VH-VL binders against Laminin subunit alpha (LanA). Designs and how they scored, part 14

Target 1, 191 residues: Laminin subunit alpha (LanA), of Drosophila melanogaster (Fruit fly) (q00174r1585to1775)
Amino acid sequence: SLLKHVSITTPEFHEESIKFDMWPVPADEILLNETTLKADFTLREVNDERPAYFGVLDYLLNQNNHISAYGGDLAYTLHFTSGFDGKYIVAPDVILFSEHNALVHTSYEQPSRNEPFTNRVNIVESNFQTISGKPVSRADFMMVLRDLKVIFIRANYWEQTLVTHLSDVYLTLADEDADGTGEYQFLAVER

## First folded at step 6 (VH-VL)

Design r16 (from p5c with heavy chain S103T L107Y G108F, light chain S29F; framework fv_prolgolimab)
Fold by ESMFold2-Fast, scan of step 6:
Structure r16 (fold): chain C 191 residues (1-191), chain A 121 residues (1-121), chain B 106 residues (1-106)
Amino acid sequence: as target 1 above (191 residues)
Amino acid sequence: QVQLVQSGGGLVQPGGSLRLSCAASGFTFSSYAMYWVRQVPGKGLEWVSAISYSGGRTYYADSVKGRFAISRVNAKNTMYLQMNSLRAEDTAVYYCAKDTYSTGWYYFDYWGQGTLVTVSS
Amino acid sequence: QPVLTQPLSVSVALGQTARITCGGNNIGFKNVHWYQQKPGQAPVLVIYRDSDRPSGIPERFSGSNSGNTATLTISRAQAGDEADYYCQVWDSSTAVFGTGTKLTVL
């Protein structure tokens, strides 16, 4: 199979820039090993109850009309070490963020502590909602994808201290090659 | 049944302080975000403050930031709004309200009866 | 910060349909909630997530939200529906309420 690598920039955003109550994991708290992102929460003074997110952005996807994420399949694997103390945080698993708006996907499957968790999201409007849970039209979904600034992938599922690894981030485009080899692995690049 | 019972309102002079209480029952208080919303008599609703389910995150409207402090004691199923440096424009009925989510910022599914706060000389 | 504009008042004849609008930039991307407030009482949630109805709220209440306008629709209006109605969305961590609409049932 032909694995196509796309560059991922880990963006840094100020809390106020995101416009909803979440915590983008700071770039200086993320270790990059080619296609693996590691967030270490063991040094946090207080367990933050906000959901934490890895911000990833494919430069080509963000250049409007170079390639389209619509209809693609986003898949990624999370692996984490956590204690037993701490409550599960109810929050979206994937956020498509643009200046037009933010759209969220909430998986019905929850990760288990200390076990690998693979999530798969087909990037079509029926799998996403507004931040407050509203269904999205095709036109509104395309507006967000056209001006996509970042894709947030959830990094923290419990209040307690966690070490989270994000790996095997793949995007399979809907307009993949005729032989079905349009698989892209996100190559993380720290700013 | 879910109930939010408020207390602590009254008449205070400008520059004074007052603490409002909201006692919750009928749900797992420690699992939900809580809010304060106020309404000047004859006017519309204005959001004042929010507190996360653990009390670890608090938020305030710009009009009250630095003067009001929201808090909660989950063991007592009670939320508070400490109001300092009160001004005439703080005169309003204050409502506590419950979110349907632990993470907050969704909708106000239940409201307290309201507490009148009058700031006047 | 979003501004949510509602008509100051709406009148409806008994048994007819009332429509109360809530205008805001790209409000169709936001989740709109609606509250009913009768004189001297706390607000009551009547619609959440644009169109969902809480238990105990009659089917006569419905909602929609698209583009720049959300609408609360009250069919077969009754005298008891007379109240102030507020729409509400979130902007970041701030709740934003509409200007409010007084509904009069004639």
Scores: ipSAE 0.006, ipTM 0.490, lowest interface PAE 11.5, mean pLDDT 78

Design r17 (from p5c with heavy chain T100L L107P G108F, light chain S29Y; framework fv_prolgolimab)
Fold by ESMFold2-Fast, scan of step 6:
Structure r17 (fold): chain C 191 residues (1-191), chain A 121 residues (1-121), chain B 106 residues (1-106)
Amino acid sequence: as target 1 above (191 residues)
Amino acid sequence: QVQLVQSGGGLVQPGGSLRLSCAASGFTFSSYAMYWVRQVPGKGLEWVSAISYSGGRTYYADSVKGRFAISRVNAKNTMYLQMNSLRAEDTAVYYCAKDLYSSGWYPFDYWGQGTLVTVSS
Amino acid sequence: QPVLTQPLSVSVALGQTARITCGGNNIGYKNVHWYQQKPGQAPVLVIYRDSDRPSGIPERFSGSNSGNTATLTISRAQAGDEADYYCQVWDSSTAVFGTGTKLTVL
């Protein structure tokens, strides 16, 4: 079984070219309910446009090697409560973070305030880019997976997001028998 | 010590207007969202309106939208509720209230003493 | 707007534990605040953010919030705890109050 720790955190390392407003900042508190994780943004300033992220850590991620995740899927569901009708915050939906490199994914569809948002990201280089918007080679992608420190899942989408709940986080790790008969591992949010 | 002191209530005829005032002291008024909540005598609490710390954003319950206007003058540490086109169902004790934190949308941690507004012929 | 349902009244014996519930669909997804109101007085915040106590509120007051039900718990009930109690959440930019519960201490 998997043991995990989920928090809203700021990466220790980032590239010098990354704008301050493009990086996650710590939220005041995260609250764990029995089947969901809650991020509370009510203590942030009204016009705060800084993106915030759930940092997903577990036993496997703490070992830093996820080459076997290549070709697998990351899936999760978000539920939002928002206050004032604030502006949309432009930021990546998923960040694969190593201490020296960060690769970002922006989903084709964006969430609406009134409905749950379920996202599914296939873990291949064509779905990710550098923070500067450049394509990623297979070799560079594998280097990030090999030294993966944390997976960041976006927690706020609008100015004045009040509360975001995260549920049903899965990272499917495909084995070498890719025709669908292999054993798989899952990274789960409290299940 | 935080204090919210209210004034401006009274008896008014249907269709009339009234302005409530809420004078704040004991905290940095310009840093906090402020609210109006009302209560019909003998009944429950109903949120009426909200104003951001700068006064740049205002929000209203559907029952008062288009008739009531919330405002604030940070230099005077005072918030107002201008009530127009008053109806019998607006009869209530009106409370001003302060947000617990500067960012807004938290609990109402301090309340004024309440002001009775009676709308009748 | 969501409706927050509370029992109309709850009775508790002196020194025993009272529990007041606040029901709402997916209320566990929201921060629940609780107010005490005595006759002729303004409400007083007794619990915020599901389980936090404001300065000056005794430790006898506690809260929880999960699934579709939030609960205010008053242990070692005292005569002075007789009051109306209201739960409250923010739904988007609108504050929603519960229907209110009258607590009687026997």
Scores: ipSAE 0.006, ipTM 0.500, lowest interface PAE 13.0, mean pLDDT 77

Design r18 (from p5c with heavy chain D99G G104S L107E G108F, light chain S29Y; framework fv_prolgolimab)
Fold by ESMFold2-Fast, scan of step 6:
Structure r18 (fold): chain C 191 residues (1-191), chain A 121 residues (1-121), chain B 106 residues (1-106)
Amino acid sequence: as target 1 above (191 residues)
Amino acid sequence: QVQLVQSGGGLVQPGGSLRLSCAASGFTFSSYAMYWVRQVPGKGLEWVSAISYSGGRTYYADSVKGRFAISRVNAKNTMYLQMNSLRAEDTAVYYCAKGTYSSSWYEFDYWGQGTLVTVSS
Amino acid sequence: QPVLTQPLSVSVALGQTARITCGGNNIGYKNVHWYQQKPGQAPVLVIYRDSDRPSGIPERFSGSNSGNTATLTISRAQAGDEADYYCQVWDSSTAVFGTGTKLTVL
């Protein structure tokens, strides 16, 4: 089933490596080009405090211009339900994954339980760091964007997160319009 | 080394009450959910109850709701199952078990030795 | 209310692969855990969340879960694997165990 196939093995954050296992959503089941996107994903229970992510795959990005994402904004809305007594999960909110490296972002504003949460992340090097917490140069950032494979969007914040609904996913790209404000609409799971 | 040591089993008459205890060691007891699971001799496993790390959430199988009460005293590293209005069908070996997280909806990674409760008429 | 159906018994030859199934409506959307119980002993967790192994459980134990069937696979079966095996899921706030399977190693 589709929900079963949108499962991501959570990354382990150690200085030596990041491990990702992911089941991509088939292209023909992705809702793209809709004004108001909706996704409904029943989060499988995760072991201990491991984070879970929605994966926005490379084939949904502009294949000819990955670096045009620089300076744009990634925005999305999460709706979720969770159990009362679950611990808060400490994890980055957005991961830019390439074959060379992974860069992480932790948002200043965090969601509240059972409340909708809209997040916005400006795609510039100053908002990201390496898994080990080191700053990222523009050259290194552009290298990741050039060969970007997946954008991970965090799907859970508390243990016993039962349902996470991802909607209104947008990535603004430079130089797509006359004024440089083109937008891509991304959706990991069909609703 | 994780250990769960059970006590409080025995013979009781229908309609009677009994309290089981589960003493934990080898882990931070106050950080994990705990469970009770029972097994009629020669039969399968049946989940009975769960309690979250703080005691703030409790859950019960429909067969025991209103009759059994799960509780814990984190300062004593001990969990209890208070069984009231006991019935013949409550006769079973009762196991306490440790969860893998603070919340109650996870797998049971360590189990106590079990204690027999016999309800006879 | 969910019912998890397992075969009553499964036989496997020494060194061969045993497969124990757990059937349930849309069980592929749930996390399935597996427990081994030897006579007179408490159960032991052997697989959690479909396919993960606890520390100390040999790699010949593996699991899968898709559609309406979860499967526990025991490769290179040994005499010491003879036991009752139970699958388990959470359905909302209720834990449900399977009917149990007795594995015999011939």
Scores: ipSAE 0.000, ipTM 0.457, lowest interface PAE 16.6, mean pLDDT 74

Design r20 (from p5c with heavy chain R57Y, light chain S29Y D52N; framework fv_prolgolimab)
Fold by ESMFold2-Fast, scan of step 6:
Structure r20 (fold): chain C 191 residues (1-191), chain A 121 residues (1-121), chain B 106 residues (1-106)
Amino acid sequence: as target 1 above (191 residues)
Amino acid sequence: QVQLVQSGGGLVQPGGSLRLSCAASGFTFSSYAMYWVRQVPGKGLEWVSAISYSGGYTYYADSVKGRFAISRVNAKNTMYLQMNSLRAEDTAVYYCAKDTYSSGWYLGDYWGQGTLVTVSS
Amino acid sequence: QPVLTQPLSVSVALGQTARITCGGNNIGYKNVHWYQQKPGQAPVLVIYRDSNRPSGIPERFSGSNSGNTATLTISRAQAGDEADYYCQVWDSSTAVFGTGTKLTVL
């Protein structure tokens, strides 16, 4: 299996861990709590195929220094194989998941068939919306960053011959006292 | 066929220096992070250092920080470990290893044959 | 720097199932890799990213990772499975290896 799994600890009153399978994922193997399931379904578009998710579980998040991501820039590149049918590509999302909420940035452009797609997202409240499509205040945005568990990059739907690769991911921090620029290499995802 | 061929080991006196080399073939070297891992004879594995695919980011175990320097020359498909101020406790077999994916940081799907470094008078 | 703890040794009867654990705080949030090392040889990757097998590794080898424990499972154990086994993760810009487990096939 080429799958990457992400574990999210649920709040104590639920006493369970949520496990997400990364792309490619059989839908019946995804274990979600009520809040995460509702958020995920709200962010999905109705198509014949399922969305692909890439989890960003990196040095910054593991250091519990989530707030330093504020004002930083997240850049990523998606690659698609030459056999890919463009009808299964949707605009990519960057999703900030906390234990209690999800915030979404949707790309303004859809990836093109066989062309690398590079996006750059400034991590400030004006670039994100709630799952219901409402603006986010700075106070609420900072609360999500404090409890940040996962950053997801939602890329596209998939089929039997589709291969999607997430290449170089860079997080550039705004804080002068921080590391500055992080280089994070993530899994190429294949079937 | 992925191959990692190591050289540069040997006997060195305490306080001395030694440079290890790891020559790669059978994959796109410039697309993968690379690692050094050591093992004292009869003991467990200890990670020493890592270098990103571009060479722009280097990481070191606390035990070697400030004394060892990892580098790579992508045009030559070769990675190096420059070891300075060597101590008796640096005596070990040193392995180079290739990252599992070009976007990983998952350590070694392929390993070199190992090179013995002995630090003794 | 956190430590990954493994049992010093595990024994298994020929043809039975061996389980080797790797304990670490919130290890389920990390990708766990497993290596097999026979005397005088370089390590061999047997499981990567929690549960994936490299080409050439028998289906008898499987892995899991959740909460604070990752587990390597070797089904239908064979004499040739005798080796030292190490788990490994990335933690805060450092790679960390487990303490290692000697597997003996009885």
Scores: ipSAE 0.005, ipTM 0.449, lowest interface PAE 14.2, mean pLDDT 70

Design r22 (from p5c with heavy chain Y35S A50Y, light chain S29Y A95Y; framework fv_prolgolimab)
Fold by ESMFold2-Fast, scan of step 6:
Structure r22 (fold): chain C 191 residues (1-191), chain A 121 residues (1-121), chain B 106 residues (1-106)
Amino acid sequence: as target 1 above (191 residues)
Amino acid sequence: QVQLVQSGGGLVQPGGSLRLSCAASGFTFSSYAMSWVRQVPGKGLEWVSYISYSGGRTYYADSVKGRFAISRVNAKNTMYLQMNSLRAEDTAVYYCAKDTYSSGWYLGDYWGQGTLVTVSS
Amino acid sequence: QPVLTQPLSVSVALGQTARITCGGNNIGYKNVHWYQQKPGQAPVLVIYRDSDRPSGIPERFSGSNSGNTATLTISRAQAGDEADYYCQVWDSSTYVFGTGTKLTVL
């Protein structure tokens, strides 16, 4: 089974620097409605004296599909421009990618056919694993967040997807103050 | 010392409008999402609407979509529910509630006192 | 829209253990939260994310969630535990509440 992801990039990142191999890759692979989104950090610039840490990622997927659901584990081989390699055998819902490291989140939830799927992911180390499925330390987690280039959001949950539409993507930032948070909406950029 | 104080309920004729208010104190209002939940007397809880901390995202129950509008003014620490085209089945006690930050969405431990809305001829 | 099914009522004797169930298709894949509501009062969160307790909630309250059933367990039941209990999940873009269970402490 083949997983598809929609990428959300920082303005400085070039997606050509990422290479993914997935096994198995169906002969009937279809890429529909993939969108590159840019993070809008304008609000962070206004609050430059207050560190902005990621708190929560929210998004809405709307899929049109007509075949069996993807089930069980899928294998990934990740190869990045600087020689970072790894294998991930669980189907991730969210991948946080820095230039050299990737962290993955899985919810094991599967949306119903032909209906909207809303997900909320707390951006904390306990919700993510390394590409090999190991826990990640707070220090390593923060290193990825500080160098975050791309957020990948799983675009299909069914063996064949007809249409995938990603909307309402918001990144809530946790401020240094315990109760202080911010929220940013990603800007869609048509490819 | 954390408080959610509600106002704006009352009796209204079918087809009429009401606006409910929820004034927050004792916490950083602008950092939390908020929700409205209603309960017909003697019946169960029904979620009505959600608004993100910034007001950038709103969600509505199908039963009220197109008729109700949730909003907030963070500078005033206040959330509103504008209810239009009211029907007899909208008669309920309406609660405002502070939301939480979690991968599983749930309402917080702070709820308003409730406001009765009666829609009757 | 899917409904979370709870028993209409549950009775428990003082000092015994009450169990309130919340049924839903594949509810074990979701986080379940539980609320207590006493007559004339707003609901109070007693369990969040299946099994976590908010500060101030007695250790007698615990939760579990697996397969198609989530369970709220109240050990050493006290008269003050008599209330209506509601389970809740997030489903796609909505909060879904259970049908509610009235707990009577004998």
Scores: ipSAE 0.005, ipTM 0.459, lowest interface PAE 15.4, mean pLDDT 70

Design r23 (from p5c with light chain S29L K30R A95F; framework fv_prolgolimab)
Fold by ESMFold2-Fast, scan of step 6:
Structure r23 (fold): chain C 191 residues (1-191), chain A 121 residues (1-121), chain B 106 residues (1-106)
Amino acid sequence: as target 1 above (191 residues)
Amino acid sequence: QVQLVQSGGGLVQPGGSLRLSCAASGFTFSSYAMYWVRQVPGKGLEWVSAISYSGGRTYYADSVKGRFAISRVNAKNTMYLQMNSLRAEDTAVYYCAKDTYSSGWYLGDYWGQGTLVTVSS
Amino acid sequence: QPVLTQPLSVSVALGQTARITCGGNNIGLRNVHWYQQKPGQAPVLVIYRDSDRPSGIPERFSGSNSGNTATLTISRAQAGDEADYYCQVWDSSTFVFGTGTKLTVL
């Protein structure tokens, strides 16, 4: 069905344009006692004039405490092969998705045609906005991390992108004890 | 014209081995991931194995992991499935398929004719 | 481990519309592909990426995918459409096929 347009940092965003097209990290690499998780994905052909996304399947669904991602860094590399020039697509680069909430991030640096694009996003509220373009509080940010379903990573930037390769996906996990009680408790008392 | 031609099936006793072949033509073989999918007569489709366009990555269904080995020789436009330690439950028609996209891990739009493998004492 | 649930069978009268569903949690966020398999033959891709048709597949075949249900729709059903139909997604490091639906054209 058609969803309504919403105003965010990008002019238009439709959730129905998001598709799952990526490898999950192997279970053996999830929930390990490591501060950094990594993945490598195969080439994905993207030939769509709408924004398309790689969805990190099951990454945080197998963890009992998704708040450990707060303050960590998400980094990844995209390599594009384009057969011809198309109009640049305007869309967020990273989406934190829960059942009823989505927070979006648009990076300052954007990719160039036919050149690898390495991005790094610090997972804190100041780097994300609501779909409507409003800032998000730490309390609201933590609520989204507690109910994370998917992390979407943008797959296309030009209308006729032929092939997109997502590789070297890393998520540095911050404080493993940051389950919202310590720092979050201070915020709750303050309010 | 895209074609996938299979060979190598047959009757084998439990514990035996067979190697299936899938010869490709009509497309740039080295640019596409390839798959093996099986079907027990009268039942549904079950994915068995996948191999990346370069052969650098292989994946297996839990039911065959450690017993089957997928491989490809891009210079010969051919993919193989080496089946070891065969069990009665491996009896099925085996299909090879090419990816719909160059390396997207989508199941293909072209399939081989299928090869019957019967594991029986 | 994930299961895509299809009805075991669907019957449709000649010239009428058949609908075959594929149920899965948040399947609307995934690309769903559909295959037709006639007795003794290899599967044939009839819909890919939810709603796109491969060359040679008639416009009577269409697809949709939203929420928890993907649907294959066959309009103006013909005797030659009688077959088994399977939905398929990529999930984790594996291909997941639906349980399959036998379409009978009456």
Scores: ipSAE 0.006, ipTM 0.469, lowest interface PAE 13.6, mean pLDDT 73

Design r24 (from p5c with heavy chain S102H L107I G108F, light chain S29Y; framework fv_prolgolimab)
Fold by ESMFold2-Fast, scan of step 6:
Structure r24 (fold): chain C 191 residues (1-191), chain A 121 residues (1-121), chain B 106 residues (1-106)
Amino acid sequence: as target 1 above (191 residues)
Amino acid sequence: QVQLVQSGGGLVQPGGSLRLSCAASGFTFSSYAMYWVRQVPGKGLEWVSAISYSGGRTYYADSVKGRFAISRVNAKNTMYLQMNSLRAEDTAVYYCAKDTYHSGWYIFDYWGQGTLVTVSS
Amino acid sequence: QPVLTQPLSVSVALGQTARITCGGNNIGYKNVHWYQQKPGQAPVLVIYRDSDRPSGIPERFSGSNSGNTATLTISRAQAGDEADYYCQVWDSSTAVFGTGTKLTVL
């Protein structure tokens, strides 16, 4: 196929641009209990030759939508309000493709190749909590987003062949950027 | 098991340079963020620098920014700290440390034995 | 960067419970990690993410974190627990350590 390179530079990432909602759920209806979530925060291997995944991000990759939080009598689920629809996750520096996600979510691409992925995600601090049930600070949320970047870079590496088969658009990183800045190259297939 | 073995410390005059090394074993080195933390003898701990698992991102405390350079060679399981334009206040025991997570959450689960750096005339 | 306030020293009788505090504005919203350092040795992680215990750390060590105070609790104190203890958080762009607390076991 014919590929066209387009380079874009993302602006500096702003935490206030990430939006999530949280719904309380009775503790006995949670997908994962506190012990399971805590165990998942330990390193997990896909296999002994592949990148490790861990904790909440491993859970998010497997469930494709929400992060369950458990802090006593109530569990909470974190729902992504824009830019994340439960099947496809886009971070400022990284995109994740999987067999199901890549076929469904081309609409997460910006209309403009110069528009940052984060422009569609906003954070509302008052409506989310950590796994232990305490409120999430802006700094803690940025740590979660930084983890998403690292894990999704590795997921793309693990699934390199699958990514190129399932998408007419390939995002290449000019550099890895844990703070939400960087240069990105979009490879678009031209017919 | 996890081991971090340090070398490269010593005595240097103000304005001089030193390179510290940290050799890692017992874990997949290329999968973890790594750090340098220093301690002036008899004082507390101060974070100095961080490097991502790939070496693509580096971070520095304001006190060393522009003078120190952190790097790693994943094929050799080794991390380095190049210290330039050294000042008397850089005199400290320098520790290398490993993150618990791949993504650099600044949780220092294993530490090297420490390397003394003395900056004196 | 945020200031983490620790007492300079804490004393505990053998077999009793020691509590070491780490004070900071809204520290309950941050993940607090605790390190033990004995003279001439590298620090050892004893608690991470407020209350999680690394493999090999006795269950006598526990942690909590809420509001403006994080606490490291050492129950059934032993002579070997005598050391300096440091709390630590990540705050936006820096790792910040407390000034340290010297624990003396009487």
Scores: ipSAE 0.000, ipTM 0.456, lowest interface PAE 17.6, mean pLDDT 61

Design s10 (from p5 with heavy chain S31N S52T L107Y G108F; framework fv_prolgolimab)
Fold by ESMFold2-Fast, scan of step 6:
Structure s10 (fold): chain C 191 residues (1-191), chain A 121 residues (1-121), chain B 106 residues (1-106)
Amino acid sequence: as target 1 above (191 residues)
Amino acid sequence: QVQLVQSGGGLVQPGGSLRLSCAASGFTFSNYAMYWVRQVPGKGLEWVSAITYSGGSTYYADSVKGRFAISRVNAKNTMYLQMNSLRAEDTAVYYCAKDTYSSGWYYFDYWGQGTLVTVSS
Amino acid sequence: QPVLTQPLSVSVALGQTARITCGGNNIGSKNVHWYQQKPGQAPVLVIYRDSNRPSGIPERFSGSNSGNTATLTISRAQAGDEADYYCQVWDSSTAVFGTGTKLTVL
């Protein structure tokens, strides 16, 4: 099946891990635009409390080195069209993954059923922590941005989630000029 | 082992200000979201404010928004609640509380002893 | 914003089973946590995520949550169980507490 099972561990805390399901952003679609990306979790085991994520792989990002994204914002919109029943699953909303290091962000806001959920994450070390819950220094945070491999965006919030749409994904660089000199990275693809 | 020790309460006149402190020990303070919850004597619990593990995000109940400010100094293992423009209805025992999660909204696993704030002329 | 309604008081005979309800629209879709508060003391977590017990809480405490009602069940009630009990959920970024129930053990 297209759905992947993922386990991420840290070298410093090998007993600490995050296990989840991943829906990879299509490798054959390189044209970024305003298109909605659909994830279908029908194949998830119903008794599995694991969260599910969209995986935005490194080659779909404008470049591996995202040091210039420091201080900018990752923003995205989720729309739950089917299977938003059942209990809430507690899990991080965003995972920044590089070789041998993973940083997690948990949004305080919970999505409402039958409504779009827009999340905005300022890309600074104070909004992220290690899998074990340890705070991250700026140097360590910059190392992850320098060698960013995957951005995981959480796709489900309830145990019986079947279909989630991801749209309007943007990585905005740290810049107060919205037009002209500012850079915007679009992370949405057409399927 | 986990301890949250509170201070800074007292009697203030309406319109006055107070700053509450919550000193943490027995856990890695910088890894967890923290909260303030209050209780009017003889009444129920009311959530007041939240701060994420880094201090990067803060949240407030509508009743205190614009008047109260939550902050933390991780190097001191201490969280604060700055209370301005106090009203009689702010009279309550204020508890600090720890989440079991860094960004919050999980559950309150440990609570401080509480600090009484009385707003009266 | 959900209102969590609890009975003001519940009485239980020593050794019998007490049930404290927490009513809310579609509360079964939320994670419910329960806190015990004895007079003059801070609250103590007794149940998290509907039915899980923290370390140190006796197995006499259990929880359930479905439809519009969450329930805290205390079997073989003891005098030391006398306290106020509060249910709690998250409504977006806001913590919502129930109205509270005073449990008396006769």
Scores: ipSAE 0.007, ipTM 0.568, lowest interface PAE 9.3, mean pLDDT 78

